VH-VL binders against q0atu2. Designs and how they scored, part 226

Target 1, 119 residues: q0atu2
Amino acid sequence: MLDKKARIRTSREYRNVFEKGKRLSGRFLIIYYVENALDNNRFGFITNKKIGMAVIRNRIKRQLRAIVREYQGQVKNKHDIVLVARAGIGKSSFEGMEKDYIAIMKKAGLFARNANKID
Short names: E, the ipSAE of ESMFold2; O, the ipSAE of OpenDDE; V2, 0.75 times the mean of E and O plus 0.25 times the DockQ between their complexes.

## First folded at step 11 (VH-VL)

Design y101 (framework fv_dusigitumab; at its last fold request DockQ between E and O 0.70; V2 from the best seeds 0.80)
Fold by ESMFold2-Fast, scan of step 11:
Structure y101 (fold): chain C 119 residues (1-119), chain A 122 residues (1-122), chain B 111 residues (1-111)
Amino acid sequence: as target 1 above (119 residues)
Amino acid sequence: QVQLVQSGAEVKKPGASVKVSCKASGYTFTSYDINWVRQATGQGLEWMGWMNPDSGDTGYAQKFQGRVTMTRNTSISTAYMELSSLRSEDTAVYYCARDLGYDSGEFYFDYWGQGTTVTVSS
Amino acid sequence: QSVLTQPPSVSAAPGQKVTISCSGSSSNIGSNYVSWYQQLPGTAPKLLIYDNNKRPSGIPDRFSGSKSGTSATLGITGLQTGDEADYYCGTWDHSLSAGYVFGGGTKLTVL
């Protein structure tokens, strides 16, 4: 799945994205994003207790990682991006999360090349 | 019965600012982005930016960055577009439009306001 | 000029078929769905086609859309005088600080 080097792992790294990054809200997701110095992208994922029980939060987190992995090659290089799930995400389908992610990433200017699988 | 109703025509002097309103009805205002598009007389459509009425987030076309501000007042379901430092080439019809494409992860404008004519003259 | 290229004008007689092209690049049409808008003289634009080939409720099936690679096409069959209008393609563009772009527009003249 998503390579370990492509994941944000430390609290310091998360804080850097929140403090210095830009923020953009979707229906089910909020992203925080900032350019990094590594020449590769790193992703973080936050699902809080307002979404639901641990089993729901863990399912959402796995689905978001799958979506990010699927579109990883279309994200402009050198960015740290944190996805924060909004409370309403538990009511969304996988496709709904995917469409929200695509729309947000396009609006943020983070997608390059073909973001649509059909073309 | 989705409707976007814009404010009336404006005549401004160079260097002034103009603020155009767009009142939405017939749907949940905060559920869909509002985009602004302008058109000079006899010319094509030019996208200016998008505004998320739920969050207040915006994205502006590079050409307008620093001169345009898009806001909303959710209590009256109204979007605003303010353009500052007006020049004669800003003379155009300004449209607001609802973006329904968010439902599909894409962008397209299904309903448009009637347009607001802004004339910049001395 | 415009990032998306359309012919500036097209003409045909009533009952005929016309096609209007819209050419872009991999950063716009090649990566995103295309929409088409009709603008009758003195009016606001109206959505005619979205998601490459879908029609909103109320748009007759005389209007069709397609996309291949970095180009899109609007087709109009059974041309009517009421179809005289400017037609614009539009899509998202990744190359210009990310934003929506329109074609330059095509003026359709009937007879």
Scores: ipSAE 0.608, ipTM 0.880, lowest interface PAE 1.8, mean pLDDT 90
Fold by ESMFold2, fold request of step 13:
Structure y101 (fold): chain C 119 residues (1-119), chain A 122 residues (1-122), chain B 111 residues (1-111)
Amino acid sequence: as target 1 above (119 residues)
Amino acid sequence: QVQLVQSGAEVKKPGASVKVSCKASGYTFTSYDINWVRQATGQGLEWMGWMNPDSGDTGYAQKFQGRVTMTRNTSISTAYMELSSLRSEDTAVYYCARDLGYDSGEFYFDYWGQGTTVTVSS
Amino acid sequence: QSVLTQPPSVSAAPGQKVTISCSGSSSNIGSNYVSWYQQLPGTAPKLLIYDNNKRPSGIPDRFSGSKSGTSATLGITGLQTGDEADYYCGTWDHSLSAGYVFGGGTKLTVL
C-alpha cells in the first residue's frame, strides 16, 4: 500500500496540481504534476462516474495505486502527481495500465532511475 | 500495412522556416506518438522530439526548443514538423517515425517515413 | 558528442561474425531497453532489434542483441554483402533534457 504521507488528500491539494501543474496524456491515463515543497512525492487518483459503476471505478483505482507503489522509488522526488483515468481505461488490462503509466512518466521526465522490470 | 509518407524535398534560405508533413495510414493515428529524427549528410541520427496526435502534447530535444513546433491534423492522419530560423547546419534529411511507448513502456521506432531532404543555402 | 558511444566502423568478410558495441550510462542503457536500427545506403532506418534482444518479424536470427550493465551489443553472424549499412543503437535517456538518444552509428563494411 501507498504510505499516507505519499497521498494527496485534500481538495485544495488536488486543485493546486490541476491549476499550477503540467499535463501529459497517455492512452488510458492523464497525469498532472507539479513540484511541491515537501521531501517526498504525493500521488492522487481520479476516476469519475463516466468510467463506469462504483465497483469498476474502485477496481481501477486499486490497480493504479498498485502500479504507482511498484514504481514510486524511481520517481524524481518533490512532486505532487495526479493520475486521471480516461474513459477507455475500463477495457485495459493491469499490464496495459502499467505500460501506459511507464510511458507517460518517462515522457514527462519524472523518472530518475530504472522504471522497468529488467530481464 | 503501416505506412508513413512524407512531403517532398525543400530548398530554403537561411532565416526561413520549413514545414514537413508525415501522413500515416494502416493504423489508428491517435494511438501512437510520432517522433521526428534528422540526419545531416554523412552523419548520424539526431532525435528532435515526440508529439502525441491525440492530445497534441509534445516534448522537444533541448537543442531545438524555441525553433521547432510539432503539430497534427487528426482528420487527415497527418503530423507536421516546423523548424524556424533555418541555418546551413539544418541541412539534413528529416524523418518521422512511430513509437510504441504506450504499448510497451519502452521507446523504439518501428515504422519510419521515407525522409524529406531540406537544403538550406544562400 | 553522442551520448551513446559506438565504434565508427567495423569490417569483416562474408560468412564471418561481427559485433557492434554501444556504451552508455545508468540514465540511458542502464535504465531502459535498447533498440538497434539498420540503415542501408540511401534509405530510411529500419528497426532491427527491440527490447534488447527481440527481432521484429522478417529479421533473420543471425541478428542478435544483448545488454549488460550500461552497454549493449549487436551481433551479426553469417555476414552477407547486403548487411553493409550503418547501424545505430537507441534508447530513452532520463538525464538532462529527458528524451531519446542514438549512438553515433557504426558503418559495417563487408569485404
Scores: ipSAE 0.756, ipTM 0.903, lowest interface PAE 1.2, mean pLDDT 91
Fold by OpenDDE, fold request of step 13:
Structure y101 (fold): chain C 119 residues (1-119), chain A 122 residues (1-122), chain B 111 residues (1-111)
Amino acid sequence: as target 1 above (119 residues)
Amino acid sequence: QVQLVQSGAEVKKPGASVKVSCKASGYTFTSYDINWVRQATGQGLEWMGWMNPDSGDTGYAQKFQGRVTMTRNTSISTAYMELSSLRSEDTAVYYCARDLGYDSGEFYFDYWGQGTTVTVSS
Amino acid sequence: QSVLTQPPSVSAAPGQKVTISCSGSSSNIGSNYVSWYQQLPGTAPKLLIYDNNKRPSGIPDRFSGSKSGTSATLGITGLQTGDEADYYCGTWDHSLSAGYVFGGGTKLTVL
């Protein structure tokens, strides 16, 4: 689970990201991202009802948190990042979500320059 | 089969704009980004940018920021690349290419258009 | 002035083996998979290798790819005259303006 410090938790924090942040769309995800005044990144997750039933939304959110946690060390610091699940994500595999996340984060330029991918 | 078919050769004067089209077929157009790559005569490949046909989002190489505009018409599965303020150095073959980034998390181009020659001369 | 560095040319006789290097940095090859493209004279580039060492359908196993650290290598065994072409490495680069980058290209001549 993401550390409390790594979470966007308040409506105000979310609003700030949406109003001041940049937006990029992937296949299954939309990200909003903006620099923060902290030394760490914070992540928010949004799964709307269009994704499916609550059990599905919770599963997706859990999976996205897992993905974010796995790649957290490779993301440039000082960013608030909100992940918005798109409608089709419910039919995607975990791997599909992961790849989409990676792609969109790369496009956003949010991965650290010295990120070391094991391949 | 996947195909990318580009518009024909263009001859432009310096300062003019050129708009190259790339019609995609054989796959879901909105599911894959289109990238544009150019190649001056006798030179190497130069990446220009990407365009997400679904959202219209774009990312341009810094070199072309302010001069390049990548768009799409989803109804006809066609991507466009417009380059303005043309100069002689823009003379090149311009390629569109399909990106598999969303499928793999790694960006690479598995299908390419046949290329469009753009000549800029006074 | 390409972000990725390749030798400008390599040559070998038919049947021989050649290798083409591609040198980058931690911001590109060091953190992303490398792809290779073959460009025959007068044609559009063709994907030759992806994910460092994977071959698309139709690419013979004479072509191989590898990556170590911030460098990648394309290997061609059993060189054929039809292999004479330009070869480009490419990968994603994590910079302020993140984007795809190509090597300068290597002209392979079959002697």
Scores: ipSAE 0.919, ipTM 0.959, lowest interface PAE 0.5, mean pLDDT 95
ESMFold2, look of step 12: ipSAE 0.720; ipTM 0.900
ESMFold2 (binder alone), look of step 12: mean pLDDT 92; pTM 0.951
OpenDDE, look of step 12: ipSAE 0.907; ipTM 0.955
ESMFold2, fold request of step 13: ipSAE 0.739, 0.683; ipTM 0.900, 0.894
ESMFold2 (binder alone), fold request of step 13: mean pLDDT 93, 93, 92; pTM 0.953, 0.953, 0.951
OpenDDE, fold request of step 13: ipSAE 0.917, 0.917; ipTM 0.958, 0.957

Design y102 (framework fv_dusigitumab)
Fold by ESMFold2-Fast, scan of step 11:
Structure y102 (fold): chain C 119 residues (1-119), chain A 122 residues (1-122), chain B 111 residues (1-111)
Amino acid sequence: as target 1 above (119 residues)
Amino acid sequence: QVQLVQSGAEVKKPGASVKVSCKASGYTFTSYDINWVRQATGQGLEWMGWMNPDSGDTGYAQKFQGRVTMTRNTSISTAYMELSSLRSEDTAVYYCARDLGYDSGEFYFDYWGQGTTVTVSS
Amino acid sequence: QSVLTQPPSVSAAPGQKVTISCSGSSSNIGSNYVSWYQQLPGTAPKLLIYDNNKRPSGIPDRFSGSKSGTSATLGITGLQTGDEADYYCGTWDASLSAGYVFGGGTKLTVL
């Protein structure tokens, strides 16, 4: 579970990530990320109206939080990271969003380890 | 039919820059990253970086950071790799390759260009 | 030196079996899927195995891959003269400079 300590809480904190952070685009997601002065990672989530109706945006946000929570152990410590859902994400599967997240986090150099499961 | 077709051989002097092109066909150019890999004569493969043709985002191997620039022109489905401040050790065959691994959250290169020989001599 | 270690050469006779090893660390093979590439003399590399053990269409089942811990293995059975080539393993490396890494390559000679 993402606890309060692992969440970006205020508009000022979001603005800091957007203004000072680096940006990297995936197929369904964009991440903005910057090192913080804390001892932990913090995550933010943005699902704008271009995605669709509130019920779809709320589903996407819950699914993204679940993905982030599952892979939090692989993320290099001391970063503020904001996930912005792209307009096309509403047509993605859960697995599609998960694969996109993994790929962009690896490319950003933010994954210290990625434990892929194979048969 | 997926194809990546690269520009022809180049001969450059130390200190010059070289820009290699890679024209893609047979698929949606913006859907998959293009990676660049080089190989000196009789030596192994060396990864240089990735370029996202949709966004223009790039990631470079530390060794080439500051000397390499990867770009694209989506209107002609062409990727470019420019290497500056050339030295004799940059003499190699340069390959572009399509990364299909995104579909698995991974990286692997399913189609490769034919290679471009770059010779740096004084 | 390569981050991933392969034997520089292997040899066997037609019809025999050969294995090629690829050794890495927790930041690369231990955390990511491994691919194998075949490079015939004078040609570009060709994808032979991806996701540790999967074959692209057109690659015969004589070629197989496996991974255990921080090492991967390419197996080739029923060797043919057309298999003479350099073989490279490759994977993502999550160390200080995240990026793709290749093994040093193994020259297979079919005698």
Scores: ipSAE 0.591, ipTM 0.877, lowest interface PAE 1.9, mean pLDDT 90

Design y103 (framework fv_dusigitumab)
Fold by ESMFold2-Fast, scan of step 11:
Structure y103 (fold): chain C 119 residues (1-119), chain A 122 residues (1-122), chain B 111 residues (1-111)
Amino acid sequence: as target 1 above (119 residues)
Amino acid sequence: QVQLVQSGAEVKKPGASVKVSCKASGYTFTSYDINWVRQATGQGLEWMGWMNPDSGDTGYAQKFQGRVTMTRNTSISTAYMELSSLRSEDTAVYYCARDLGYDSGEFYFDYWGQGTTVTVSS
Amino acid sequence: QSVLTQPPSVSAAPGQKVTISCSGSSSNIGSNYVSWYQQLPGTAPKLLIYDNNKRPSGIPDRFSGSKSGTSATLGITGLQTGDEADYYCGTWDSDLSAGYVFGGGTKLTVL
């Protein structure tokens, strides 16, 4: 999956993104994002119990990590980005989540180019 | 049947504000962004910004930042675009358009309102 | 003037074919899908092509799109009098001020 350096790990790091970051909502996702002082991007993932049982939440989390990994080359460097799954994401397809991610990242001004986009 | 129906023509003095409405029907209003595009007489299309009717999030073209505000009223499926500090150069036809981009991860406008003519004159 | 460059005009006779070019850069056409819009005199624009080469329902197959590198092309075959219109390309621009951009427009005259 994602490299350890590319993950937001601590509650303090998540709190920083929520408090200082900007927020944009998509159909299935909300992103919170802020520029960091590091050499790389870091991603966090939040799936709450309203989405469904642990099996469903774990599947969604794995799929979101796969999407983020696939498109990480498109993301402008030096950002901390937290993806929060909205209610209803459990009924979405992988493709639906992927398209929502692309759309919201572009609106946020976080996508530099589209070399890895699936057509 | 998808329709976007805009408010009628407006005539304004320089320095005034104008608020154009766009009423959506025939689809779930909160599922697709509304974009605003204008066209001055004899000129090309100029994108102004997008508005997410579910969240209320917006993104504006740099040229209009600080002068434009895009909002919605979900109870009546209506989007609004307010442009302040009007100048003669703002004389144009203003269009709302539905963005089907969430279905493709890209941005394109599949349905357009009929346009609202805004004339700014002293 | 416009971020995306189109020829200002193009013309041909009924039944002939034309192509309209749209040239951009790596941050717009080079990174994103291109759409084409037709605007008949006195009307709102109408989506003609999306995702580089796809047609919405109701658009005849004589309209086609393509993209190579930082340029896109709209092709129209079997020209009809009713095709006389302004044509605009459009795409997302991923530059610092991310947003949608249109070409300057091309006026098609059917002789």
Scores: ipSAE 0.397, ipTM 0.848, lowest interface PAE 3.3, mean pLDDT 89

Design y104 (framework fv_dusigitumab)
Fold by ESMFold2-Fast, scan of step 11:
Structure y104 (fold): chain C 119 residues (1-119), chain A 122 residues (1-122), chain B 111 residues (1-111)
Amino acid sequence: as target 1 above (119 residues)
Amino acid sequence: QVQLVQSGAEVKKPGASVKVSCKASGYTFTSYDINWVRQATGQGLEWMGWMNPDSGDTGYAQKFQGRVTMTRNTSISTAYMELSSLRSEDTAVYYCARDLGYDSGEFYFDYWGQGTTVTVSS
Amino acid sequence: QSVLTQPPSVSAAPGQKVTISCSGSSSNIGSNYVSWYQQLPGTAPKLLIYDNNKRPSGIPDRFSGSKSGTSATLGITGLQTGDEADYYCGTWDSTLSAGYVFGGGTKLTVL
């Protein structure tokens, strides 16, 4: 799991990202992102009912947090980033979600370093 | 089976705009990004930007920001690249290319259009 | 200038081996996978190598790729006259102006 400091938790904080941020769509994910005035990155996660049952939505949310945590060191500092799962994500593998995340973060210019092993 | 077919050659005057089309067939058009790459006579390849045919999202190379617009029409599986305020330095062959790299979380172009020659002259 | 550096030309005889280098930095080759493209005279580029060292269907094993640190190499063995072309490396650049970048190209002459 991500530390509390690295999580977007309030409706106010989510609204700021949606209203002021940029948006990029991937195959399974949409990201909304904006630079913040803090010393760290913060991530938010949205899985709506169109994805499937609560058990599926909760699994996807946990998997997305795991992916974000694994690549946390590659993300350019001082950003609030919200990941919104698209309806088709329920049919994706963990690897498919991970590759989608990497591709959209690179397109957004948010990766500072290699998302995979440097060597 | 997979094909990208581009529109024909264009001759434009300085200050004009040009819009090049790229019609895709043989695959699901909305599943892969279309990238645009140009090549001036005797020069190397220069990336211009990517366009997501599903969402309509785009990303442009800094050099072309403010002059380039990439769009699509999903009903006819066609991508477009419009370049405005043309100068003689924009004389080049313009290519569209499919980005299969998405499947790997990377970027690489597996199928390319035949190219469209754009000549900017007075 | 090109962000990725390639030698402008390379030459060898039929049947020989040639290598083409591509040098970048930590923000491009050092952080992302490298692809190689072949451009025969008067034609569109063709993908030769992707993900550093993988070949698309239909590309013979005479073509190989490798990457170490911030540099990549395209190897061609058993050179044929039909290999005479321009070769380009390409990768994603992770800087603030994130986007795809190509090397300046290498003209291979088979004499």
Scores: ipSAE 0.465, ipTM 0.858, lowest interface PAE 2.7, mean pLDDT 89

Design y105 (framework fv_dusigitumab; at its last look DockQ between E and O 0.71; V2 from the best seeds 0.77)
Fold by ESMFold2-Fast, scan of step 11:
Parts: C-alpha cells; structure tokens; sequence
Structure y105 (fold): chain C 119 residues (1-119), chain A 122 residues (1-122), chain B 111 residues (1-111)
C-alpha cells in the first residue's frame, strides 16, 4: 500500500530529487533517487505528454503505483524515488514495466535482501 | 545471428591504460546492457561492471571503481572498457557479455565475446 | 575469495550423473535467481541455465538447475566427454555493494 507518507507531494520535493539525486535508466522507466532524512521511503510518478493522451498516462501512472506498492517492502529505507515514464512505455505490458522496475531498482542498489520473493 | 566480437590481444606496461572494444551485431545494440567480466590465468570469473548502451549509465564493482570506465559508440554498435593504472595482477582475459536482465528482472549473460587477452609486464 | 562457494573439482565417468553445488547468502542466492555458465577449455563462457532452472535454446535437457534457500545446484545426467569444462554459478548480490557475483568455479573431469 502507498499511504500518504510514502508519496512525494510537492514540487520542491520533486526538485530536490532531480537536482541532488542519482539517475538510472531502464527500457521504459527512468528513476531519480536520493537518500532522505526520514525513516521511510517516498515515491513520485511522472508521466509526460510524449507518452500519449491523458487516459493512457493515467493508466500508466496507476500501473506504476501498483508495481511500487507490490515491491515497497523490499526497497531500502530512507530514499526519495521518482519514476519517470519514457515515451515508449504506453506500448509495454504490465509485466514488461514490472520487470524493468525490478532490474533498475536492483542496479541502483535500492532493493533489500528479500526483493525477489523467490526461494 | 547475435555476435559480440572483441579487439585483439594487448601487451601493456605497468601504469599504462588499456581500452578493449566489443562490437555487437545481430540485435538492437541499445536494448540490452553490456557487462564486462575478466579471468586471470587459471582463475575464476570476476565481474567488473555493467553499461547501458542506450543511456550510457554504468555500475562498477567496488574493486575497479576509479580505474575502470565503460562507454559505447551507438553509431557502430561498439562497447568499450578502459582500465587504467595497470598492474601485473590485471593480466587476464577480458570478456564482454550481453545481459537479458530487462526482459526478466534478473541478470544473466546469454552471449559472450570471444575474450581479449591483456598482458601487463614489468 | 569468491562470494559464492563451489567445490573446486568434481569427477565422474561417461553416462553417470554429477551435481555441482553453489552456496551463498540471503543477499545473493537467497534473494535472486541463479544462472550457470559452462566454460570449455580455451573458450568463452556459455549460458547453461538461467532463472534457477531454465535452459536456453540449444542446451540439452541433461543439464538442470535447482535452488533451495541460499544454495543452488547444477545437475548433469548422461555425462559425456564433451562436458569436461569449468562450471560457474552466478547471481545478483543485493548487499550494499550491489553487483553481479560468480562462484569460484568447479572443474568437471570426465574420467
């Protein structure tokens, strides 16, 4: 579950992640991430007009939130993370977006020991 | 179909730098990461890092940070690995390998270059 | 030395079955899928198993993989002389120094 405390809400908070954070690109996603001074993780989501119409952008944003929620317990604490959807994401499957997210988060060193949920 | 072809053997002096190339063909070069792995004579495989040919992003093993640089030239589908401040312990075969991680969320190397022997002699 | 532990050598006769173990920790094998690579003398490594137990196209079903907890196993049945090679397990390590790690390798001798 993405509760209120797990969301990046203000333009100032987004700006901080973009300016001070590290950047890592996947096939469909870009993440920007920085350690925060809180005891919890916060996530932001950006779907720009290059992706397509509002209905497509809103679907993508809902699907990305669902993916983040599914794996939130595996993310190392004290990070602000912004997911930016790339132009081609609208043609991806849900599974394709999920695999991209997992690969990027692992490369960023942001997944804890139990990230994969496999024995 | 899929091929990774590496540059030829190199002999270098201690303190020099070496730049190994890896030319990809048979697939969309920018779709998969290139990883670099080395192997000293009679020793095991040692991962050096990954490079995203689309973005240019890299991640290096801690042991090589500060000495390794991984780059690419997308116009010729070629990846590069440059190792500086060479020591005799860097004498090894260096491999590039394609990573299918974005297709699976897991990392594994399905195609490998033939290897480039780098000898550092004092 | 290596993050993942493999026996340095194993031997068996043609037609026999052999197993090669690979032991890690919760941050690597315990959290991520395991792959196996075969390296014939004088050649580059070749992907043999991925996602713990899946074979790429062209790999015969004599090769199998399994994983339990923080350990993985490569099985080879109907051993052939052409299987004589070094075998490496590999996986992602999710510890503070995130990256790919290999086992130390196992030399399989076909007697």
Amino acid sequence: as target 1 above (119 residues)
Amino acid sequence: QVQLVQSGAEVKKPGASVKVSCKASGYTFTSYDINWVRQATGQGLEWMGWMNPDSGDTGYAQKFQGRVTMTRNTSISTAYMELSSLRSEDTAVYYCARDLGYDSGEFYFDYWGQGTTVTVSS
Amino acid sequence: QSVLTQPPSVSAAPGQKVTISCSGSSSNIGSNYVSWYQQLPGTAPKLLIYDNNKRPSGIPDRFSGSKSGTSATLGITGLQTGDEADYYCGTWDSSYSAGYVFGGGTKLTVL
Scores: ipSAE 0.690, ipTM 0.892, lowest interface PAE 1.4, mean pLDDT 90
Fold by OpenDDE, look of step 12:
Structure y105 (fold): chain C 119 residues (1-119), chain A 122 residues (1-122), chain B 111 residues (1-111)
Amino acid sequence: as target 1 above (119 residues)
Amino acid sequence: QVQLVQSGAEVKKPGASVKVSCKASGYTFTSYDINWVRQATGQGLEWMGWMNPDSGDTGYAQKFQGRVTMTRNTSISTAYMELSSLRSEDTAVYYCARDLGYDSGEFYFDYWGQGTTVTVSS
Amino acid sequence: QSVLTQPPSVSAAPGQKVTISCSGSSSNIGSNYVSWYQQLPGTAPKLLIYDNNKRPSGIPDRFSGSKSGTSATLGITGLQTGDEADYYCGTWDSSYSAGYVFGGGTKLTVL
């Protein structure tokens, strides 16, 4: 699990990301990202009812947290990043989600130097 | 069969704009980003940017920022690249290409259009 | 001028082996998988190698790729006249201006 310090926790923090941040869409994910005034990155996760039942939404959140945690050290520092699950993500594999995340993060320029895909 | 078919050759004057089209078929158009790559005569490949046909999101090479616009019409599975303020140095063959980023987490182009020659001359 | 550096030309006789190098930096080859493209004269580029060493369907095993550190290498064995073409390496660059980058290209001449 992500450390408490690595989580976006308040509505205000989420709003700030949505209002001030940039947006990019992948196949299964949309990311909103903005620089923060901290020394660490914070991640937020959003799954809405379009994804499916609560059980599915919770599963997706767990999977996304796992992905983010896996690549956390490779993300450029001082960013708040919100991951929004798209409707089709419920039918995707974990690997598919991971690859989508990597792709979108790369296109957003959020991966640091020496950030490699983990096979 | 995946195909990318581009529009025909263009001849433009300096300062004008050119808009090249790339019609995709044989796959779900909105599932893969379209990239544009150009090649001046006798020169190497130069990446211009990517466009997400689903969202319309784009990412342009810094060199072309402010001068290139990549769009799409999903109803006809067609991507467009418009380059403005043309210069003689923009004379090149322009290619559209599909990338597999979302499938692999890595970027490479598995299918290419046939290319569109754009000539900029006074 | 290209972000990735390739030798401008290589040559060999039919049946021989050639290698084409591609050197980059930690932000591109060092951080991302390398792809190779073959461009026959007057044609669009064709994907030859992806993910450093994988071949798309239809690409013979005479073509191989490898990556080490910030460099990549394309190998061609059993060189054929039909292999005469320009070859480009490419990869994603994870710098602040994220984007795809190509090598300068290598012209392969079959003697």
Scores: ipSAE 0.881, ipTM 0.946, lowest interface PAE 0.5, mean pLDDT 94
Fold by ESMFold2, look of step 12:
Formats: structure tokens, sequence, C-alpha cells
Structure y105 (fold): chain C 119 residues (1-119), chain A 122 residues (1-122), chain B 111 residues (1-111)
């Protein structure tokens, strides 16, 4: 589980990222990201009801949190980042979500290093 | 049988623009990014940027920021690269290439177009 | 100058072995997997090695790749005249100007 200080919590915080941030789409995920005034990163997770029932959406959120936790040490600091699950994410595997996340974070310039690629 | 087929050679004057096309076949066009890479005569490969055909998102090498535009038409599975304000240094072969980044988390170009020669002469 | 450094040329006789080095930094080779591309004269590049050491189908096992720290190496054994080509390493660079980078290329001559 992410540290409580590393979570985007309020509707106003989420709205700030959507209105002021940049957007990048992968196959299963969309990220919105904006520089913040903190010394740390914050992450938010959104699963739209079009993805499926609450059980499915909660499973996807848990999987995305696990992915973010695994790579959080590689993320450049001072960013608010919202991961939005796309409608097709239910057909992906955990590995597919993970690879999608890695690709879009690299393309966004948000990774300082790749922990799983360092021998 | 993945294929990327590019438009024909172009001759341009300095200050003009060029738009190169890249038609994809043998795979789902919107599932993979198209990258553009150029190579001047007798020189190495130079990456220009990536374009996601599903979203239209792009990322350009800083050297080309402001001069390059990468687009697509998904109904005909075609990617485009337009380079403006051409200079003699832009004389090169321009390649499109498919990358597997969203499947693998690693970027490499598994299929390449045949190349389009662009000559910029005074 | 290219971001990744390769020797400009290498040569050897048929049947021999060569290696081609690719030197980078922590923001590229040190953080990302390396690929190698073969470009035969007058043709587009072709993927030769991906994920540091993996071969696409159809690439013979006499082509090999490895990575250590911020350097990568392409090995070619049993050299054939058909191997005469330019060879490029490539990888993602995660620095401020994030993007894909290539080595300067190495011309292999088979004598």
Amino acid sequence: as target 1 above (119 residues)
Amino acid sequence: QVQLVQSGAEVKKPGASVKVSCKASGYTFTSYDINWVRQATGQGLEWMGWMNPDSGDTGYAQKFQGRVTMTRNTSISTAYMELSSLRSEDTAVYYCARDLGYDSGEFYFDYWGQGTTVTVSS
Amino acid sequence: QSVLTQPPSVSAAPGQKVTISCSGSSSNIGSNYVSWYQQLPGTAPKLLIYDNNKRPSGIPDRFSGSKSGTSATLGITGLQTGDEADYYCGTWDSSYSAGYVFGGGTKLTVL
C-alpha cells in the first residue's frame, strides 16, 4: 500500500491534475500528470463504471496500486499522477498492465531509472 | 506478414515542407506506435519521435520540436511525418518503424519501412 | 556526435569472430534494455537483437548480445560475407530529453 502522503485524496486535487496536467495514453491506461509543490509524488487511481462491476474495478485498482508501489522509487519526484483505467483493461493481464505502465511512464519522461531492467 | 510501405522520393527547396506517408498492413495498426527515424547519406540513424495511432499522442526529439508533426489516418492504416522549414541538413532517408513498447515496456523497432529519400537543394 | 559510442569500423576474415561495443550512460544503457540493428548496404535497418540478448525468429545464434553496466556488446561468430553491414545499438534514454537513441554505427567488413 502507498503511503497516505503519496495519495491524491480530494476531488479538488484530482480536478487540478485533469485541468492543469498533461495526458498520455497507453493500451490499457491513461496517465494525467502535473508538477506539484511537494517534495514527493502523489498517485490517484480511477476506474470508470464502464469497466465493470465494483468487484472488478476494485481488483484492477489493487493491481494498479501494486504496480505503482513496485516502481515508485524510479518516479521523478514532485508530480501528481492519476492513472485512469481504460474500458478494455479488464481483458489485460497484470503483466500487460505493468508493461503498459512502464511504457507510458517512460514516454512521459517520469522515470529516472528502470528498476526491473537493472541487472 | 507485417509491412510498412512509404511514399516516394521528394525533392524540396530550403524553407519548404515535406510530408511522408507510411501505410501499415498485416497487423492491427492502432495497437503499436509508429516511430520516425532518419539517416543522412553515409551517416547514422537519428530518432525523430513516436506517435500512438490509437490516441494520436506524440513525443518528438527536442531537435525537431516545433518543426515536426506526426499524424495518422486510422481508416487507411497510414502514419504521416511532416517536417517544415527544411534545410540542406534535412537531406536524408526517412524511415517509419513499428515499436512494441506498450506490450513489452521496452522500446525496439521490429519492422521498418523501405525508406523515403528527401533531398533539400538550393 | 551520437549519444551511444560505437567503434566506426571492425573487420575480420570469413569464419572468424568479432565484437562490437556500444558505450552509453546510466540514463540509457544503464536503465534500459538494448537492441541491435543490422543495415545491409542500400536497405532499411533490421532488428537483430532485442532485450539485451534475445534474437527475433530467423536470426541465427551466431549473433549474440550482452549488457554490463552502461555498455553493451554485439558478438558475431562464423563470419560470412553476407554479414557485411552497418550495425547500430539503440535504447531508450530516460534523461530530461527522454527519447530513443542510437549509436553512431559500426561498419563491419568481411575480408
Scores: ipSAE 0.698, ipTM 0.895, lowest interface PAE 1.5, mean pLDDT 91
ESMFold2 (binder alone), look of step 12: mean pLDDT 92; pTM 0.948

